# Ledger of designs, part 7: VH-VL binders against q9y8t7

Target 1, 261 residues: q9y8t7
Amino acid sequence: MRDSFLQKAIASAKDRTSLLEEIAGNCSPKPGRPSLSSSIREWVYRVGGAVIAEYKRCSPSAGAISTLDPVSYVQATRDASAAYSVLTEPNWFCGSIELIPYFARYKPVLAKDFIVSETQIRIAACMGASAALLIMEALTPRELQELAAAASRYGVEVLVETPDASHAVEASRLAPGSIIGVNSRDLKTLRVDYEAMLREVSKAREQLPGEVILVAESGIDSPDKALKAFKAGAQAILVGTAFMKNPQLREKILAELLQIP

## First folded at step 23 (VH-VL)

Design s2
Fold by ESMFold2, fold request of step 24:
Structure s2 (fold): chain C 261 residues (1-261), chain A 123 residues (1-123), chain B 112 residues (1-112)
Amino acid sequence: as target 1 above (261 residues)
Amino acid sequence: EVQLVQSGAEVKKPGESLKISCKGSGYSFTDYWIEWVRQMPGKGLEWMGEIDPDDDYTKYEKNFKGQVTISADKSISTAYLQWSSLKASDTAMYYCARGTYWDSSPEYAFDIWGQGTLVTVSS
Amino acid sequence: EIVLTQSPGTLSLSPGERATLSCRSSQSFEWDEGYTYLHWYQQKPGQAPRLLIYKVSNRFSGIPDRFSGSGSGTDFTLTISRLEPEDFAVYYCMQGYHYPLTFGGGTKVEIK
């Protein structure tokens, strides 16, 4: 009857892909893009966890979040971050594919969008992205497999965002070698369920091989919440709004990790 | 006039089943979700769970999951709260309320409430 | 789960006095996206709750301007600037953004 936000975002992404092809043409992925997974593993080895800092100026539920410019954000976040998540979706998140180069010169970049075609993955890599987001709830199993295979051909890693442990296990089967995210945000209501996310990360960690990188997403706005996500079995956390609003949080999370035996 | 009208008071024995109703009128029933709230005698308000009548998507508070069933019949603009086997501890007032989406003021609040259904379960 | 702690439990005042009701959250909403979805409800004896204030400080339609809300982070306040006899009720705060949705324990306002 009425379209969900996710349905509207998917439709918009299909329309945007056609225009993006016309503007970007047949560009090639940039050489020498660093590995997102390797950066995460390096931070886990060194300090016990990794932080993916998200640059997000708007969201559907909040509207405008921050006017902080990309240069200032990088200056505040670079030393404590394993990677950047960069919103490229323009309508609800105020993002752009053109933001990627500002971040990619410093850290691996995850292109964060509603990805529905391999063209989006190729063009993100042309701009310097190391990885692309695939939202499991937005894709059929076949579409997920096809897009993951396309990402592999372009030398682009995949983060598959999932709502729970059972989907995390299925995503790992459908897209072997992918980084797996567990998202506390309900994509239908846009509310967050942090406690459920902790339980599902823990269940996913128990069911998945240790080599599979788990990322906890959404609702992490304090050092205590970050530590609990790592203790539950996430190797990385992905933090947006709290980092846009609280520059000190990044350093506080690192300090807390150093204090855990 | 926007209203939620609940079914009447119930007096039950432990082990009996029960299904209480919440009928919406004066608005597009499938444009809002329905929240269920328990109030134990002399106590405060407890959120039990919610349903989007448009597609039957449900969310439960952890301790009510598996203890009650939330459902809806959008053809008659009605949501339900159901027990398969009542306990004496289920004695309470049960409210339904209309919940809003992130894009509808008053966002994430309960802007209309049913009158309540008193359920009494004698041990 | 976010715990909302209301104080005082009971507030006994005379008509015309200012009432100040407190709601404290177990975690800060300061860093939530955009808005703080902290709401206030009134429940008169024998009646269903009704919405008074949403998103901290916005009066719901038809609510008298003697009711106001304020706060940020973990600390929130409902103020009744001039207590009327019909304001005898229990007041609940609620947060509506984080699952599970939670209510405070309530503050009973009784006329002295």
Scores: ipSAE 0.791, ipTM 0.895, lowest interface PAE 0.9, mean pLDDT 91
Fold by OpenDDE, fold request of step 24:
Structure s2 (fold): chain C 261 residues (1-261), chain A 123 residues (1-123), chain B 112 residues (1-112)
Amino acid sequence: as target 1 above (261 residues)
Amino acid sequence: EVQLVQSGAEVKKPGESLKISCKGSGYSFTDYWIEWVRQMPGKGLEWMGEIDPDDDYTKYEKNFKGQVTISADKSISTAYLQWSSLKASDTAMYYCARGTYWDSSPEYAFDIWGQGTLVTVSS
Amino acid sequence: EIVLTQSPGTLSLSPGERATLSCRSSQSFEWDEGYTYLHWYQQKPGQAPRLLIYKVSNRFSGIPDRFSGSGSGTDFTLTISRLEPEDFAVYYCMQGYHYPLTFGGGTKVEIK
């Protein structure tokens, strides 16, 4: 019997809680953070879709992905991105909460970690994050509700990551006003299921209220795949590894969006 | 010795139910996936789906979803593939294989195979 | 899904000759995380498949050094430097990273 990656990641997050509490005691959430949802809506209005560019240096399946530094990454991506997603998990993704302030100078920032405590959300807000990730598969419904409420108190928006349309609908009920994401990554095997994600995005869009922002997460490595996600009903796409390895992809995606009559 | 041993050949009629088995030995059964692969007569290999015997998490290829059921009993290190109603088109060799994780060696591969179970469905 | 196309369908050779098998992917693995999880399997007549090469170029345990793999992006190759009588079989490529997991159509290496 072996623990899943998700179980290990959650355990690690819990272990870091005490240290984070000490850090959190010395900070207060910064006012005037830009809205992730507003930025996405603006891009949808202007070009038909939004791109969330993810900065991820490592992953459990790959180890090191890219040595691209934050400055070079922002220079390559900022003109065609509505927001940044920043990995802050240190053990598996080589992330850090210290990365958030730099990205926050340019775009709304989604803080991505295995969030299991209010302290993590508060710290993210202190660092300048506009939004925080909640993984539905990592939380009980009650925990999700509580953490979403905590985020609201700090003026932090929430992106709830879900595995399918059914969970997406449930997430929208448990965390009203949240941004809903459908993940192409299978959290058990860490394999990618892009086609399943598309199907679930489509199903979710049919069931969710129109005002709910739907995000297709990961699995996108071409303009064609990006367009399919938008056509399926996503207002935004989150692109990680592909942007780390090929930052020019963002311009190609934007170019394709602009050609849509 | 690490091995997967499958149940014997089956001869069935259309409409009949069937459950074939795959038993692992020589390794920790719950540390690896069990993969099912179909090979129709004279044809290539087709991935059907997989199961984590530890928690019964399953993943199916879309054409096999709802057509077959993959299950496992970790207490006896056995995985199963079953049909509720067989069709003539189900005639094939069925292999189980050990599937590895990203943190295993080799990564994301089928490193051990059963000997196969021949299923013949004819009226 | 990712379609793997193998060529040729049949390769007729004599013992001692060099065999070159191709596997082409409908999608590039270049932008995936980490390694390219493209594998090669051997299936002899009346037997179950056997893992030969994993992650493009790594020989699995017990596999002779006459077997080698190479490639990147969309194009991959299995090479048998000098065919032995026991090497006449069907060879399949497989990708193990994207759902659904997929195999190539296979290349049959037969005796000329």
Scores: ipSAE 0.917, ipTM 0.959, lowest interface PAE 0.4, mean pLDDT 95
Fold by ESMFold2, fold request of step 24:
Structure s2 (fold): chain C 261 residues (1-261), chain A 123 residues (1-123), chain B 112 residues (1-112)
Amino acid sequence: as target 1 above (261 residues)
Amino acid sequence: EVQLVQSGAEVKKPGESLKISCKGSGYSFTDYWIEWVRQMPGKGLEWMGEIDPDDDYTKYEKNFKGQVTISADKSISTAYLQWSSLKASDTAMYYCARGTYWDSSPEYAFDIWGQGTLVTVSS
Amino acid sequence: EIVLTQSPGTLSLSPGERATLSCRSSQSFEWDEGYTYLHWYQQKPGQAPRLLIYKVSNRFSGIPDRFSGSGSGTDFTLTISRLEPEDFAVYYCMQGYHYPLTFGGGTKVEIK
């Protein structure tokens, strides 16, 4: 039986969690973690859109993406970013939970991983994360509900990553109060469909209550693409590889944010 | 020898149904995706969509979605392209090709092609 | 949708000459996660396409050394260093990473 990347990532996450459940102490979530949703809403109010800047050193297809260290990345991105998305998955993305405390000093942190257990959420909060990623395609509806409830108990917000508007609406029902992402990346093929993502963001915006924060994810590598995502109804965009590779893009996206009507 | 063998040429009238086939041999059929490509007379190549024969996951180009059905029967190593009601504008050569993804060379390319099935739709 | 524009539409050359075929993308692949998944295919008259070059510059198994690819960003080139009689065909570029997958319009290499 052929395993997709998502299946391999889920299996790895279960193995990592199983060991953590045996070894993990009783650490408590750090107090005073800032709100991801509040930061996004503040940026939307002031400039019409928010940027979640992703720190990602590797990817499954490319291996190493960039050697840019966390200090340099924060220096380049802090003034244009509402939050950081920090990869904590070690095998394909070269991430670590140990990166969270550094980024959390500056902005709300989304812990970005294949989250399959409450333990992952608790440990991310122990490190200072404000939010955790839940991938709808990786979870049954019941698992999504249970993990979102667990996140709430730890004071951790949830970004639910979904493939389209229909799933975005369902995710909002299953995990009330969560931030909803529409991802242009197909998690089975790892290909990107930016134009489909724009259409699905627009559909989701129409169907979701206005207070639900909608995030456009993947494939946003130019100021024009950022503007189109905001015009389609996203309140935030999540930008990773382009920021890691192109320092000039960071400045261009900042300029675009200041120009949004 | 790794190969994809397609069903023979078809001559049809508008409104008729059609199902053409693409049979893989010499490799593990469920380890690779099948891509469908249209070539209209005298024109270039157009990607139509793809299927993972292992679990029937499909993706369509937007203009072909709802116009054709892509399917597979992994028990006989065969993929299919199907129309419920043909139009004259469906007249073309149709290729299947073997694709792989991010984790296997040649990544995201089509390394083996079927010989093509010519479909002619004429009143 | 990413548009791939090939030029020229037709190259009329003699055997032994060098052929240079261009493919220009409507958007840059430079910032894509992973590699640039820009590929080249050859289609001889009455035959199915065959893969020549994948990921810009990697020659597929069994393809002669006279075929090479180069480029980055939006501009890509297929070079045939010394045309052989069997090289007179249509050549297509394709990008395989962004949905929908797209081909260029083709460059016909024909005998002068």
Scores: ipSAE 0.726, ipTM 0.873, lowest interface PAE 1.2, mean pLDDT 90

Design s2
Fold by OpenDDE, last read:
Structure s2 (fold): chain C 261 residues (1-261), chain A 123 residues (1-123), chain B 112 residues (1-112)
Amino acid sequence: as target 1 above (261 residues)
Amino acid sequence: EVQLVQSGAEVKKPGESLKISCKGSGYSFTDYWIEWVRQMPGKGLEWMGEIDPDDDYTKYEKNFKGQVTISADKSISTAYLQWSSLKASDTAMYYCARGTYWDSSPEYAFDIWGQGTLVTVSS
Amino acid sequence: EIVLTQSPGTLSLSPGERATLSCRSSQSFEWDEGYTYLHWYQQKPGQAPRLLIYKVSNRFSGIPDRFSGSGSGTDFTLTISRLEPEDFAVYYCMQGYHYPLTFGGGTKVEIK
């Protein structure tokens, strides 16, 4: 059988566990990390929506995306972003956990990896991450619960990435207090389905308690698409590739948001 | 030789059910997607949906979702497209094609096509 | 969905002439992750389509060098440098990255 990307990614994460454990043994979670959820809520209040700017240098479907360095990226995005999403997965996304401290100087950081162990969460916290990604499709319900609980112990918020509204609702139940994300990317094919995401965000918003932060993840490459996501019910959007290639897009999105009475 | 062979032409009446097939050979059937494409008479190509024969994961174009069912039997390297109740508007040529992954060459393309199955629905 | 508009609808040419076919996308691919998964297919009368060009400019196996593809963003072009009699067919562009997968309306290259 052909291994799926997700399977490969999980396997890779497991393989890196030993290295991570070594690092984890020498670190302690940093106190006083800013809250991702609070930042999102502040931006929602201020301008009607929050943008999570993702720093992603590579992807499995595209290879190298951009050579834009973190300094240049932050310079271009920090004034108009609620948070940073930092890919830490090294094999497919050319990420590194060592990127987190720099971004954490400026905004709450969402550590994005294929998290399969508590150690990964602990390390993220040590590096200064405010939140960690849990991919629902990569975890059993029990694993999700356990990892979410672990995150809580370290003062790390959780963003649960889900494929649809049904899973979003379930994720909210399994991981109370978590931020819920709906992914536009089909993890089977790695294709993008922006319209499906919008539909699912809308459905999710109708079913989730109002206090639950809903994030539209990826697939956004224009101000119009961003606005549609917000209108669909997302409090935040996560934008990766488009910002890597065009960091100024954030300013355009913000400009549009500010025009909304 | 890598090829997709589709079942023969069908002549049906409205309301009848139909299941057409697409058999792959010459390659690992579960390593590629099967794509279904409709071509109405004198018209262009329309993507209907796809299936991963390995785990039966399916994706449909919204207009075809619920209208047709895509399935597969990997044990015999065969994919299927079926209707529970045909309409006259279903008259078309139906192609299956091999869909490639992001990590294949070519990427995200339909690199092999079946010869097509003509479905005619008339009263 | 991404709408691909092909032009012209029909192109009447003689053997030996250069054919230029256009495919315009309703959305730019410039902000995608890196590769533009825009492909070209050829369909001869009574036959199934076949892949000609993948990812804008790569010839598929067995495709003659008289076929070439180019473009970026929203505008893509298939060029047949010198038309052979067997090249008179319908050509479709297709994007294979965004759901739903979509084809252009096709350009018929017919003999003048």
Scores: ipSAE 0.916, ipTM 0.959, lowest interface PAE 0.4, mean pLDDT 95
Fold by OpenDDE, last read:
Structure s2 (fold): chain C 261 residues (1-261), chain A 123 residues (1-123), chain B 112 residues (1-112)
Amino acid sequence: as target 1 above (261 residues)
Amino acid sequence: EVQLVQSGAEVKKPGESLKISCKGSGYSFTDYWIEWVRQMPGKGLEWMGEIDPDDDYTKYEKNFKGQVTISADKSISTAYLQWSSLKASDTAMYYCARGTYWDSSPEYAFDIWGQGTLVTVSS
Amino acid sequence: EIVLTQSPGTLSLSPGERATLSCRSSQSFEWDEGYTYLHWYQQKPGQAPRLLIYKVSNRFSGIPDRFSGSGSGTDFTLTISRLEPEDFAVYYCMQGYHYPLTFGGGTKVEIK
């Protein structure tokens, strides 16, 4: 039997729990954090779509992605991004919870980790995160509900990452008020399926209430792909590797959005 | 020795069902994917789909989804490709191959191939 | 899907000559994470394919050093420095990162 990446990531997260508990005991969530959902809605209103710029230094399939530091990244992406997604997972993504405060100075921050405990959400809030990622495939329905409820108690919004439209609909039921994401990355193989994501985003948009924010996650490396995601029904796109390697891509996406009659 | 051994050639008529097999040996069967590739007569290679024998997770190319079924029995290190109703256009050589993960060497490649199963469908 | 276009369709050469095979991708791999997962396979008549080169330029186990791969972005090349009689076969490029996984149309290297 071969452990899946997700299993390994979850195990790693659980192993970090004891250390996190010590940190969490000495922190309190920061008040007045900006809303991720509000920012997305503002950008949708203004230009027709929102971009969540992801800061990701490493990945399981790539190892090191880019040496671009947070300052340079923000300088390149700030004016054209609605929010930042910050990888905080240390083992596979070379992330750190300590990255959140810097990004939080500029935009709402989505804390991205393999969240399996309330403690992780609390710490993210303490660091200034506006939202936290919940991966549906990593959690039982009950766990998802409990963690979403916990997030609410800390004033943290939730983005539930899902593999397809059916799960998206289920996620919206299990975690009311959450932002729903559809991931182009297959978490089993870590390969990318952009076309499948588009289909599932479209299907999800047809089934979800209009007030639910839908995010197309990953697999976007061109303005054309970005526009197709918006056309499919996504209010926001989350772009990681492409921005790490080419931060100016965001400006190109924005330019295209502004040209849409 | 690491190898994939496929079942023998098949001669069938349109409308008949068929299930061909691919048996792995010499390695941990559940540590790798099984990939299915079609090669029509005189044509190139076409990826059909894949399966993780450990948990039966499957992925299909869109043109093959619903047209074939990929399955596996890890207890006997065997993967299967099956049709419920064959067409003449299904005439081809079918290869199974071992697919590697991102953390394997080589990464995301088909490093071991079966000898192929020739399927002929004619009236 | 990512379309891989191989050229030429047929390459007629004599033993001892240099063979250069091209594989062009409809999408750039420049923005992918990590390595470029473009591979080359060899298929001799009546045989199953075998892996030759993985990740653009790495020779698979047992592959002679006369085989080499190169390229980046959208353009990739398989080179056989000096053709041996056993090298006359069909060669396929393949990308293994984006679903659906795709092969090129193949280049047949035949005896002139």
Scores: ipSAE 0.917, ipTM 0.959, lowest interface PAE 0.4, mean pLDDT 95
Fold by ESMFold2, last read:
Structure s2 (fold): chain C 261 residues (1-261), chain A 123 residues (1-123), chain B 112 residues (1-112)
Amino acid sequence: as target 1 above (261 residues)
Amino acid sequence: EVQLVQSGAEVKKPGESLKISCKGSGYSFTDYWIEWVRQMPGKGLEWMGEIDPDDDYTKYEKNFKGQVTISADKSISTAYLQWSSLKASDTAMYYCARGTYWDSSPEYAFDIWGQGTLVTVSS
Amino acid sequence: EIVLTQSPGTLSLSPGERATLSCRSSQSFEWDEGYTYLHWYQQKPGQAPRLLIYKVSNRFSGIPDRFSGSGSGTDFTLTISRLEPEDFAVYYCMQGYHYPLTFGGGTKVEIK
């Protein structure tokens, strides 16, 4: 029977974790890591919204997205970004845990991977990550709770990626204090549903306490889409492929944010 | 050869239930998605939704969600489109099609179509 | 929802003539991950659609050389270089990447 992309990614992550525990099991989280949530809140207060800029060289659907190196990417994005999302998954996203230290010099880093063990979280923190991604659809409720607790012990914030408002509310219950993402990309088909994401962000905003940071993910490739996500109730947007391909998008989003009353 | 064969035309009254079928042959049924497309008389094509027959994962277009049920029985290589209570506005031709994804040419296109099932709903 | 607007609605031509069909999208596909998943289908009266062109410009297996596709961003074109009698049909563009999947309204190519 055919394994989904998500199932393959989880299996790969388990294999990668086994080797990581053997090689790098004793490192300590890097000191002085900034808070992802604090940076987002600061941008929201000052400008009305926050941008998490994602460094992603490949994806399953695109293969190679861009050859832009980390130095050039940071140069182009630093002034308009609250944080970096850094892909560390090597097989489909061409990422590496070794990318984290460079980005962490400039902004809080979200380690973006298929996280299945606390070892991945600890090593991301050793490299300087401020936060780690947990994919709700990849984890049982118990696993989500345990990984979120582990992240807290390592001083690592969590972004829980969810497909809709009901899962966003449940994720907030299972992992209190987490940043909550609503993803427009279907993890099984890899298609995007931007309009559904807007509706689910709005529903989630109504049901979640105001202090919970809500992030809109995927499919945001224009200033109009960014503004609609913020108007729907997201405090931050996470933008990857569009920033890797369209350098002007960052400046256009900022310009539109400055026009929000 | 690779085919999708749909069940025959149906004439129904408003309020009746209906389940039409789409049987795949000549290929591994669970390796591809099944798409459902409506064509109202004299009108264009409308995507209704899709199913992965391997695990029954289903997506619906917003206006069809809750109005129809898409299902599959992989043991007999068959997908279904079902109404619990037909309306006159459901009168249309219904096609199933085979969908591919990002990793299989022709990516995200519908490469094999069933012959269609005409559903007529009138009082 | 991405709206695909096809023009003209009807194209009346003679066999041997060149047909040019337009499909315009309400949003650009330029920044999508992967390819532009804009496809073209042909539907003859009383028949199911069949795939002609996928990902803007790739002819599907068994489709004659006279069919070609082009375009980028928001503007896409299907060209039939020399119409044959069997080419008189309705043509639909479709985008397959963004939910909901959407078709254009169609262009009917008919004999003059």
Scores: ipSAE 0.762, ipTM 0.884, lowest interface PAE 1.0, mean pLDDT 91

